# Ledger of designs, part 80: VH-VL binders against NAD kinase (nadK)

Target 1, 268 residues: NAD kinase (nadK), of Syntrophomonas wolfei subsp. wolfei (q0aze0)
Amino acid sequence: MKIILVNNRFKENTEKKAQEIAGQLSALNVEVIIDNGLDEPYAGTVDFIMVLGGDGTMLRAARRYGQRAIPVLGVNMGTVGFLSNIEINELAEYLPLILREEYSLEARMMLEVAVFQQQSLLTRVFCLNELLLRSNSPRMLSFALEISGQKLEPYRGDGLIVSTTTGSTAYSLSAGGPIADPQLDAFIVTPVASHIINKRPLVVSPEREISLHLLEEREAIIGIDGQIKMDFGAENRVLIKRAPHPLLMVNLKAKPFFTSIDRSLQRQ

## First folded at step 10 (VH-VL)

Design T9 (from N83 with light chain F35L N58Y)
Fold by ESMFold2, look of step 10:
Structure T9 (fold): chain C 268 residues (1-268), chain A 122 residues (1-122), chain B 112 residues (1-112)
Amino acid sequence: as target 1 above (268 residues)
Amino acid sequence: QVQLVQSGAEVKKPGSSVKVSCKASGGTFSSYAIHWVRQAPGQGLEWMGVIIPILGTADYNQRFKGRVTITADESTSTAYMELSSLRSEDTAVYYCARGHTWKTSHGYFDYWGQGTLVTVSS
Amino acid sequence: DIVMTQTPLSLSVTPGQPASISCRSSQSLLRSIGLNYLHWYLQKPGQSPQLLIYLGSYRASGVPDRFSGSGSGTDFTLKISRVEAEDVGVYYCMQALQTPLTFGQGTKLEIK
């Protein structure tokens, strides 16, 4: 059995704890790969991913490994967010269940984001929460949104968020989008400071394809999960689709989403 | 309380096909493997294949390859097994069973359907 | 394919007496993490199979503690410390290390 431990290299306590857990797993004949974010993602076959940290560390793990159909367990080491399942002090209790594969999986939709320069693909990236298009100057953007080839009236404002239901409690919420049940598959399209009064958030079928491009020369940024930034200009467009595979989140302990909404948002 | 309910008994002619359904209730459907096992009269248990609904993948016992198709419909929490080109040797009780894991192997079958008798006669 | 061999194929037991069933595999069912992928089922007359023992030695929910599983690698044993009338049926071992999953021939347990 081979496991990836994902941690945050900027927190010394998580690095020390990752080494301790790796030692415990090795004593059980489990092969362990540590991913602290500095090296390229591990490319070999693995059975399980354990994320040590908060939602941000889970977002990185999802981008790196989410398309490989590998179970991913969130282990909280501090402030509880929306994506952890167990606490670090419970790990010893649950480890036998992990080894026996006695857990369920919850599928979480991801986005596939393809950025083009003219007609050439520049990059393809996956994300769990959202893509943000925003202005990188004091001036607002004028941009086009197409949904499965259907051109909407042009947008004007600071930008646009295309989110998963998992991302509905992140930036999309701050921009006025709805809270969505993460068990649903959908895009949530939320304008940011729109000057067009009738541009309300849209909930869109996951089978649609979403395209964005600027209508005027402006400095803009594409943000991915609040962690990756790419320059975006009039020569670019971005295509957004449902990713081929969902993130497979491990469920060892019940985490009721609806009864925890207000408390989780206050603590995140 | 997890429960698997199968479709009713069928009588078929040689050369025809049969499709048996297995509806799951009382638990998560998509993250567990659904296996199919048959038992000929007076005989033991024979594994036919498996589907993993969350992945959309299936694996089959090579003995049946080409004649067995296993599918799942997540919206109705129902798995299906279709056996084509029926022979008299295919007369058996067909069971669905839930594996405890999402994998095609490693699973123990903690819940079983009631069985579906398929009789192949001319 | 992994071949599973059960012995005996039939046994008759006086109520209150012990019973023992052997299951052998053509290759080891033990993974390096210390788990054996061998499971036991009971099929009572006229019923579907039911899980008794999983991973060689763990009792399924609701199974009395008079049932125990032991063994490792290629040789496994199911024991019933005191046979009761409700234990009548056919016992099967199954390997789940790899596909195709395979069963032993079955052991029919009867009351004398």
Scores: ipSAE 0.585, ipTM 0.828, lowest interface PAE 2.5, mean pLDDT 91
Fold by ESMFold2, fold request of step 11:
Structure T9 (fold): chain C 268 residues (1-268), chain A 122 residues (1-122), chain B 112 residues (1-112)
Amino acid sequence: as target 1 above (268 residues)
Amino acid sequence: QVQLVQSGAEVKKPGSSVKVSCKASGGTFSSYAIHWVRQAPGQGLEWMGVIIPILGTADYNQRFKGRVTITADESTSTAYMELSSLRSEDTAVYYCARGHTWKTSHGYFDYWGQGTLVTVSS
Amino acid sequence: DIVMTQTPLSLSVTPGQPASISCRSSQSLLRSIGLNYLHWYLQKPGQSPQLLIYLGSYRASGVPDRFSGSGSGTDFTLKISRVEAEDVGVYYCMQALQTPLTFGQGTKLEIK
C-alpha cells in the first residue's frame, strides 16, 4: 500500500506531524511519499492521499492529484474549513478503517480550464474552487461570456468568477454568489463589481462549456483557486468545462454541511 | 438500510440478449462497487464482473468479456448487466452484490440482490 | 486466475457438534499490511448468499459468535463451534485479492 502525505512547507507544525505520521504508517508496512509542494507531483501508483492542513493545502492536492481518481482525505490541523473530514487527533482511531478501505467517497466536481492564445492552446489546468477573471489595472474590463455557444450581453466591471459548488463558499460568496450544496454538480457564474444593470449570478448545468474573452485591449489576470495566476489579454480566450474526473473525497466521519455552514464561513 | 432490488425473471431465446437491473437504496450508490455473480442450477457461484459508478470503470471475467456489459446510472442508483448471444448454458440466477469498497478487488459483498432467474430455451 | 479449493464438499453433522471447512488458494491472499482478502458466505436453501466472515477472520454484522474464521496466506478455515439447524446451506469462500474474483466450489452442510 502507498500513500501520499501532503503538507504545507510554510507551516512547521504540519511538517513535523507529517514525519510522525509517515513513521506510524511505515511501521504498518505502508509506503509513504511526502509532498510538501517543492517537488513535482509523485507520478507513480498511489492508493490514498492524506492532506494535512486546511482548505488551501487541499486545493493544491486537488490540482496535483484530483484527475488521478485517488481517494483524498482532509485532516484538519487547527483551522476549521470546508474540506477536512477528521481532526489530526482522531487519525489513529481511523487508521484501521483506512487500511481496510472501510470508508465512503464523495465526488466533488472540478473545473477544466483551457487557456488559448488565438487558436493555440497555451495551458490546461484543473481546479477545485474557481476560475477568476479580473482586471490587472485600475481600469474596468469589457468582456464576453458564452455558455455553450450562447452569447450573453457583454460584461463590464472588475471581472467574473466561474466556480464549482465546492467553491461557492469561497471568492464567489464574497462577490455575491449563492452558497451551493457541494453534492450538486454545477457552475456558479458570479460577476465581480459589474456595472451592467441586472448581471446576476447564474447557476449553470455542468454539461455546458463556458467561454470568456476580452472585448478591449486591457491587462487582465486569470486566477485559479486563488493560488495560480496567469496573464490574460485581448489575444487570449479561456474555455471552462467540467473536468473529466471529480475529486474523490474520503468520508470517514459524518460532517454535516448545513448545520456547520456558519462556523466554517468564519474560518476561525 | 442498504437494499438491492433486481428486475424480474426472464425467459429468452438462444442468440438474444438480456439486461438485468439492480436498484440500490438506503446508502451512497456511487461510492461502492456493484458486482454481478451468477449461479447455474445446482452449481456454485461464478463472478461475472464489476462496475465502479464513481469512477465509471468496469472490469469483467475474461470468460464473459465478449458477451457481458456492465453499466451504472447514478441518477437512478441503478446498475445494469447485459449478457448477449445467449446460450442454453446461460440459464442461471443472476445476482448483484455491493462491495464494501470503491475498488474492483478487495471487496466483501455485504449486500446482495434477491437474484434474477434468466431461462434460455428454444 | 487464483484457484480456490474447498474441502470437504459435503458435511453431515449431528446437531450440537462442531464443523470445520477448509479453503485453500493457489496464491497467497495476504498483503504486506497484514490483511487477508478472503471472505466467507452462506447460502441458505432458497436464499441469496450472505456474508459471514470477511478479511479472513472478521465476523459480519448479525452473525452468531459460534462462527469463526482463521488462517492466513493460502490456508483458511471456517469453524462452527456448535452446529444448529439454521446453519444448513452451502458455504463458499471467495478471494478478493485480484480480479477475476473467484469462489471455492462450495461446501454443503446438512444435519445428520
Scores: ipSAE 0.564, ipTM 0.822, lowest interface PAE 2.8, mean pLDDT 91
Fold by ESMFold2, fold request of step 11:
Structure T9 (fold): chain C 268 residues (1-268), chain A 122 residues (1-122), chain B 112 residues (1-112)
Amino acid sequence: as target 1 above (268 residues)
Amino acid sequence: QVQLVQSGAEVKKPGSSVKVSCKASGGTFSSYAIHWVRQAPGQGLEWMGVIIPILGTADYNQRFKGRVTITADESTSTAYMELSSLRSEDTAVYYCARGHTWKTSHGYFDYWGQGTLVTVSS
Amino acid sequence: DIVMTQTPLSLSVTPGQPASISCRSSQSLLRSIGLNYLHWYLQKPGQSPQLLIYLGSYRASGVPDRFSGSGSGTDFTLKISRVEAEDVGVYYCMQALQTPLTFGQGTKLEIK
């Protein structure tokens, strides 16, 4: 059995705890790969991913490994977010169940984001929460949104968020989008500081394809999960669709979404 | 409580196909493998294949030479097994069973359907 | 394919006496993490199979403690410490280490 431990090297307590957990797993003949963010994602076959930290560390793990159909367990190391399942002090209790594979999985939709220059693919990335298109200057953007070939009236404002339901409690919420049940598959399209009142948030079928491009030359940025930034200009287009594979989140401990929502939001 | 309910008995002619359903209730459907096992009269158990609904992938026992197709419909919590080019040797009770895990292997079958008798005769 | 061999194929037991069923695999079912991917089922007359023992030695929910599983690697044993009338049926071992999953031939247990 081979497990990746994902931690954040800038959080000192996660590095020490990751080494401790790696030792415990090795004593059980589990091969451990530590991913602290310094190196390329591990490319070999693995059976399980354990994320030590908060929602941000889970987002990185999802981008790196979410398309590989590997179970991912969120282990909370402090502040409870939306993506952890168990607490670090419970890990020893649950470890036998992990080894026996006595857990269930919950699928979380991911986005596939493809950025083009003209007809050429520049990059393809996957994300768990959202894509943000925003202005990188005091000037507002004029941009076009197409949904499965249907051209909407042009947008004017600071930008746009295309979110998963999992991302509905992140940046999209701050921009006025709804909280969505993460068990639903959908896009949530949320304008950012729109000058047009009729540009309300949209909830869109996961089978749709969403396209964005600028209508005027402006400095813009594409942001991915609040952690990756790319320059975006008038010669670029981004295509967003449901990723081929969902993130497979491990469920060892029942965590009712609706009864916990106020507590999780207060801690963000 | 988890329960697996299968479709009713069928009588088929050689060369035709049969499709048996297995509806799950009382638990999570997509996260657990659904296996198909058959038992010819007076004989033992034979594994036919499996589907993993959350992954949308299936794996088959090669002794059926591509005659078996296993599918799942998450919206109805129902798995299906279709066996084509039926032969008299395919007369058997066909069971669905839930594995405890999302994998094609490693699973123990903690819940079984009631079985579906398929009789192949001219 | 992993071949599973059960012995005996038939067993007649006086009520209250012990019974033992052997299951042998053509290759080891033990993974390096210490788990054996061998499961036992009981099929009572006219019924679907029911899980009895999993991972070599874990008792399924509702299974009386007179049932126990032991062994590792290639050799496994199911024991019934005191056979009761409700234990009549056919016992199957199954390997789940790799596909195709394979069963032993079955052991029919009867009361003498």
Scores: ipSAE 0.576, ipTM 0.833, lowest interface PAE 2.7, mean pLDDT 91

Design T9 (from N83 with light chain F35L N58Y)
Fold by OpenDDE, fold request of step 11:
Structure T9 (fold): chain C 268 residues (1-268), chain A 122 residues (1-122), chain B 112 residues (1-112)
Amino acid sequence: as target 1 above (268 residues)
Amino acid sequence: QVQLVQSGAEVKKPGSSVKVSCKASGGTFSSYAIHWVRQAPGQGLEWMGVIIPILGTADYNQRFKGRVTITADESTSTAYMELSSLRSEDTAVYYCARGHTWKTSHGYFDYWGQGTLVTVSS
Amino acid sequence: DIVMTQTPLSLSVTPGQPASISCRSSQSLLRSIGLNYLHWYLQKPGQSPQLLIYLGSYRASGVPDRFSGSGSGTDFTLKISRVEAEDVGVYYCMQALQTPLTFGQGTKLEIK
C-alpha cells in the first residue's frame, strides 16, 4: 500500500505529525509520500491520500490529486472546517480500517476552470470549492455571464463566485450564497456586491457551462479556492464546467452535515 | 501503468480443473480486490468471485456451487482462479479485474487482464 | 440477485449522431451516501472490457467527454453525444451494490 500524506508546510504541527505518521505507516510496510506543497504532486500510483490539517490543505490536495480516483481522507488537526472526516486523535482507531480499505466513499463534484486569452488556453484547473472573479480596484466590474450559451444581463458588481455545493460553506457563504447539501451536484453562482439590489444567487445544473468575460478595459482577478490568483483582463474569458472526476472523500466516521452547520459556522 | 497479465489459453477435458493466474504490476496488490469475470463465446459477462488479498478473504457467485476457488499470493502479486469439474459450458474467456476495495468489498473495475481462453472439450 | 436489464440490445448509429443506452436494475442501486453503484463498461471488438463510467455519472480516466452517464435509483442512461467509429463495441452496465455482481445483457453498438 502507498499513501500520500498531505500537510501544510506553514503549520509546523502538521509537518511533525506527518513525519510521525509516516514512521508508523512505514513500520507497517506502507509506502509513504509526504506532500507539504513544496514540490510537484506525486505522479506515481497511490492507494490513499491522508490530508492532515484543515480545509485549506484539503483544497490543495483536491487540486493536486482530485482528478485521480484516489480516496482522500481529511484528518482535522484542531482547525474549524467542513472537509475533515476524523480528528487526528482518532486516526489510530481508524488506521486498521484504512489499511483494509474498509471505508465508504463520498463523491464530491469539482469544478473544471479554464482561463483563456482570446482563443488560447492559458490554464485549466480543477478545484473543489469555487472560482472567484473580482475587481482589482475599489470600482465595480462590468462583465458578461453566460450559462449554457444563454446570455444574462450584464453584471455590475465587485465580482462573482461560481461554487460547488461543497464550496457553499466557503467564500460563497460569505457573499450571501445558500448553504447547499454536499450530496447535491450543482453550481452555485453567487454575486459579490451586485449593483442590483437583492440580486439572488443561482443554483445551476452541473450539466451546464458557465462563461465569464469583462465588458470593459479593466483589470480583475481570478481566484481559485482562495489559494490561486490570476490576473484577468478584457481579453480573457473563463469557462467553468463540472470536472470529469469527482473527489472521492473517505467516510470513516458519520458526520451529519446539517447538525454540524451551526457548530462549524459559529467557529468560523 | 497498472497492468494485469493473465496466464495463457487452456484446453481441458470435461471433469478436469483449470487454474488461471493474474499477475498485477504497476501498482499495489494487497490494497485492491481482484475479481474474476468470464464471458462465454458470443455471450455477456458473468461475475465469478472476488478476493481481497489484504484480508485473505474471497467471495463467490453461488451459481458455481463451490466449483470456484480464488486465491492470492501477495509475495508475487498474483491472483488465481481455479475452476473444477469443468463442463463444456465453462468454455469462455476468463478475465481478472482490479476493483476498489471499499467497505462493501467490491466496486468498479478500473483495470482488466487480457483474458484467458479456457476451452472444455472431449 | 439484482437483475440488470439493458435496452436496446443492439444499436446501429451513423457517425456523428447521438446514441443512448438504458440500464434498469431490479432494485435501487442508490446508497444512503448518495452514490449509485452502477458502472458502465465498453468492450471493443477483440478486447477486454474497459471502464467507461463509474458510480453512475463519472467518466473514467481517458474517456472522452462525448460519453455521459446519468440516472439514479433503478434507471440509468449512457449517452454518446457524437458516435465515432472507435465507439463500436458492446456496452455493459454492472451493479456493484451487492454480491453477486451482475451485468446487463450488453448493448452492441455498430456504425452504419
Scores: ipSAE 0.020, ipTM 0.526, lowest interface PAE 5.4, mean pLDDT 91
Fold by OpenDDE, fold request of step 11:
Structure T9 (fold): chain C 268 residues (1-268), chain A 122 residues (1-122), chain B 112 residues (1-112)
Amino acid sequence: as target 1 above (268 residues)
Amino acid sequence: QVQLVQSGAEVKKPGSSVKVSCKASGGTFSSYAIHWVRQAPGQGLEWMGVIIPILGTADYNQRFKGRVTITADESTSTAYMELSSLRSEDTAVYYCARGHTWKTSHGYFDYWGQGTLVTVSS
Amino acid sequence: DIVMTQTPLSLSVTPGQPASISCRSSQSLLRSIGLNYLHWYLQKPGQSPQLLIYLGSYRASGVPDRFSGSGSGTDFTLKISRVEAEDVGVYYCMQALQTPLTFGQGTKLEIK
């Protein structure tokens, strides 16, 4: 058995914990790889991914390894979030279950985001939460939204979010998007400060494809999961699909989504 | 309480095909593998194949030489096993079983269906 | 394919007496983490198989403690400390180390 530990290189406590856990696992004859901000994702095969940190670390891990269809466990280390299943102090208790493979999995839809320059592919990324298109200036953007070849009326506003149901509780929520059950597969298209007051978000079938391009000679930016940023201009287009593989999240402990959301919202 | 409920007994002619269903309840269907195991009358157990619904992948015992097709419908929590080009030696009770697997076909079967008798006779 | 060999193929036991079934694999079933991918099933007359012991030595839920599994590598043993009437049936060992999954021939346990 080979396990990769993904921690946050900018948080020393997660690094130390990763080393500690690695030692423990090694003592149990488990091969361990630590991704403490490796330049590139570990290229070798692994059987299990343990994420040490918060939602941000999970998002990074998902982008790096999610396409491999490997179980991913979120272990929370002192942060508030939605993507961790157990706390770090619970790991010892659940470790035997992990080693005996006594856990269930939950599939979370991911996005496949492809950015083009004319007809050339610039980059392709799989992400767990969302793609954001936003203006790089105080001026509103004009951009075209197409869903399965259907051209909608031109959008005008600060931007647009295309989110998974997992991402519905992230930036989409802040922008006024609906809260979605993570067990659903769907796109959530949430306007960011649209010129049309009360412009409603769209819930779109995961079978559809979403494309975006600018309708003016302006510069914008694309954001992915709030961590990746790239320039986006008039010559660029973005195509969004359901990723071919979902993220396989490990469920060791029951975590009631709606209760958590309700509690979180009451605190805001 | 997990339950696997299989379709009823089948009587088939040689050369025909049979499709057996296995509906799961009481748990998360996609979280586990569904294996198919058959047992000829008075004989032991033979593993046929497995499907991992969450991955949408299936593996088969090569002994069946492509005659077996295993599918799953997550929306109905139902797995299917189709056996084609039936022979008399395919007469057996066919079981579905839940396995603790997710990436591979390896694991143990903690719950079993009630079995489906398939009789192949001319 | 991994060949699983059970001995004996049949066993007649007086109630209250112990029973022992052996299972041998053609190759080691021991994983790197120290677990053996060897499982035991019981098929009672007229019923579906049911999980008895998993990963060599762990009792399934609801299985009495009079059942125990032991062994590692290629040699495994299922023991019943005190056989009861309800223990009648055919016992199977199964390897799940690699596909195809394979079973032993089965051991029929009867009461004297």
Scores: ipSAE 0.214, ipTM 0.704, lowest interface PAE 2.8, mean pLDDT 92
Fold by OpenDDE, fold request of step 11:
Structure T9 (fold): chain C 268 residues (1-268), chain A 122 residues (1-122), chain B 112 residues (1-112)
Amino acid sequence: as target 1 above (268 residues)
Amino acid sequence: QVQLVQSGAEVKKPGSSVKVSCKASGGTFSSYAIHWVRQAPGQGLEWMGVIIPILGTADYNQRFKGRVTITADESTSTAYMELSSLRSEDTAVYYCARGHTWKTSHGYFDYWGQGTLVTVSS
Amino acid sequence: DIVMTQTPLSLSVTPGQPASISCRSSQSLLRSIGLNYLHWYLQKPGQSPQLLIYLGSYRASGVPDRFSGSGSGTDFTLKISRVEAEDVGVYYCMQALQTPLTFGQGTKLEIK
């Protein structure tokens, strides 16, 4: 058994816990690799990924390892979120099940985001929540949106979010997007401050591809899961499609999504 | 990097037994299920059974009527499939495959052995 | 036992043209969590089977995006958008909902 522990090196409590858990697992003859984000993702074969922290750490883990079809368990360490399955104090109880592979999996669609300059690929990333295109100035962007080759009317606004259903409860929600069942595969295209009042979000089939590019010489930003930022200009294109691999989220404990989100929204 | 390496071809007489081995390397052994699938010449695939080494539990296709025994040795990362009371119809290539179980003895097979030809002839 | 039925049993395709293989199960392979326990394998000539699609619609590592799986419940389809010479072999669907695991008859894909 080989396990990656993913934590946040900037949060001391997660680092300490990772070390502690690593010791415990080692005592059980489990090989452990700690990934606190400092180094490149571990390239070797692993059996399980344990994410220690909150949703942000899970998103990073998903970007780093999601394409490898490895079970990923979110272990919450005192944060509020939607991507953790168990609490840190429950880990001891569930550890035997983990070691025996006695858990179910839930497949969550991820995005494949490719950024081009002309015809050259600049970067390709997989992400669990969303791709954000936004203006890098107080001025609105003018950009082209294509869905499966269908060219929509030029878009003017502060930006656009392309989200998975998992990401529907993240930034897309704040921008007025719908809440989606995480068991559903779909794109959610949510406008950010469109020049058209009450511009409606789009729910798009996962079989389609979404492309974006600017229609003017402006500076914009691409954001991925709120953690990656890159400059985006007139010479760039972004292509978004369903990732070939879902994130395999471990389900050790039932998590009632809809009751949880309803409760969360009522508290806001 | 995961590899499943099976034992060599076998020629057996009717009524005898054959034991095929499958050694796993490049990954973990005990955490995954090992399935056995055979393929008669020119025919399709037939599932024979599975073992989950870490649990020590095995499940079999009842069509073999108890002729199949699947075992595993975690210390050597090797699974074994023994087929007894061999018949001419048992002539086939036998494959081991690693399966993701997810709390089941099922799953999909992400790695396969190279296959072992077992010929049963008088 | 769950019976898996593939159609057609053989395909002859011109390179660059699409191909489609159907797989039908005698009972639903859809789990409560929304996953279909249906997998696709390709066995190239003289080789062991290899995983193509798992859980109905997810491509295995290294599988080109010209391969796609779709369907739910009892009806599934494997599609190849542009068939290439390297795609020659026998394609199998497999259900892993319950034991015994069962395969379709296989679909032999040849190049014209």
Scores: ipSAE 0.017, ipTM 0.508, lowest interface PAE 6.8, mean pLDDT 91

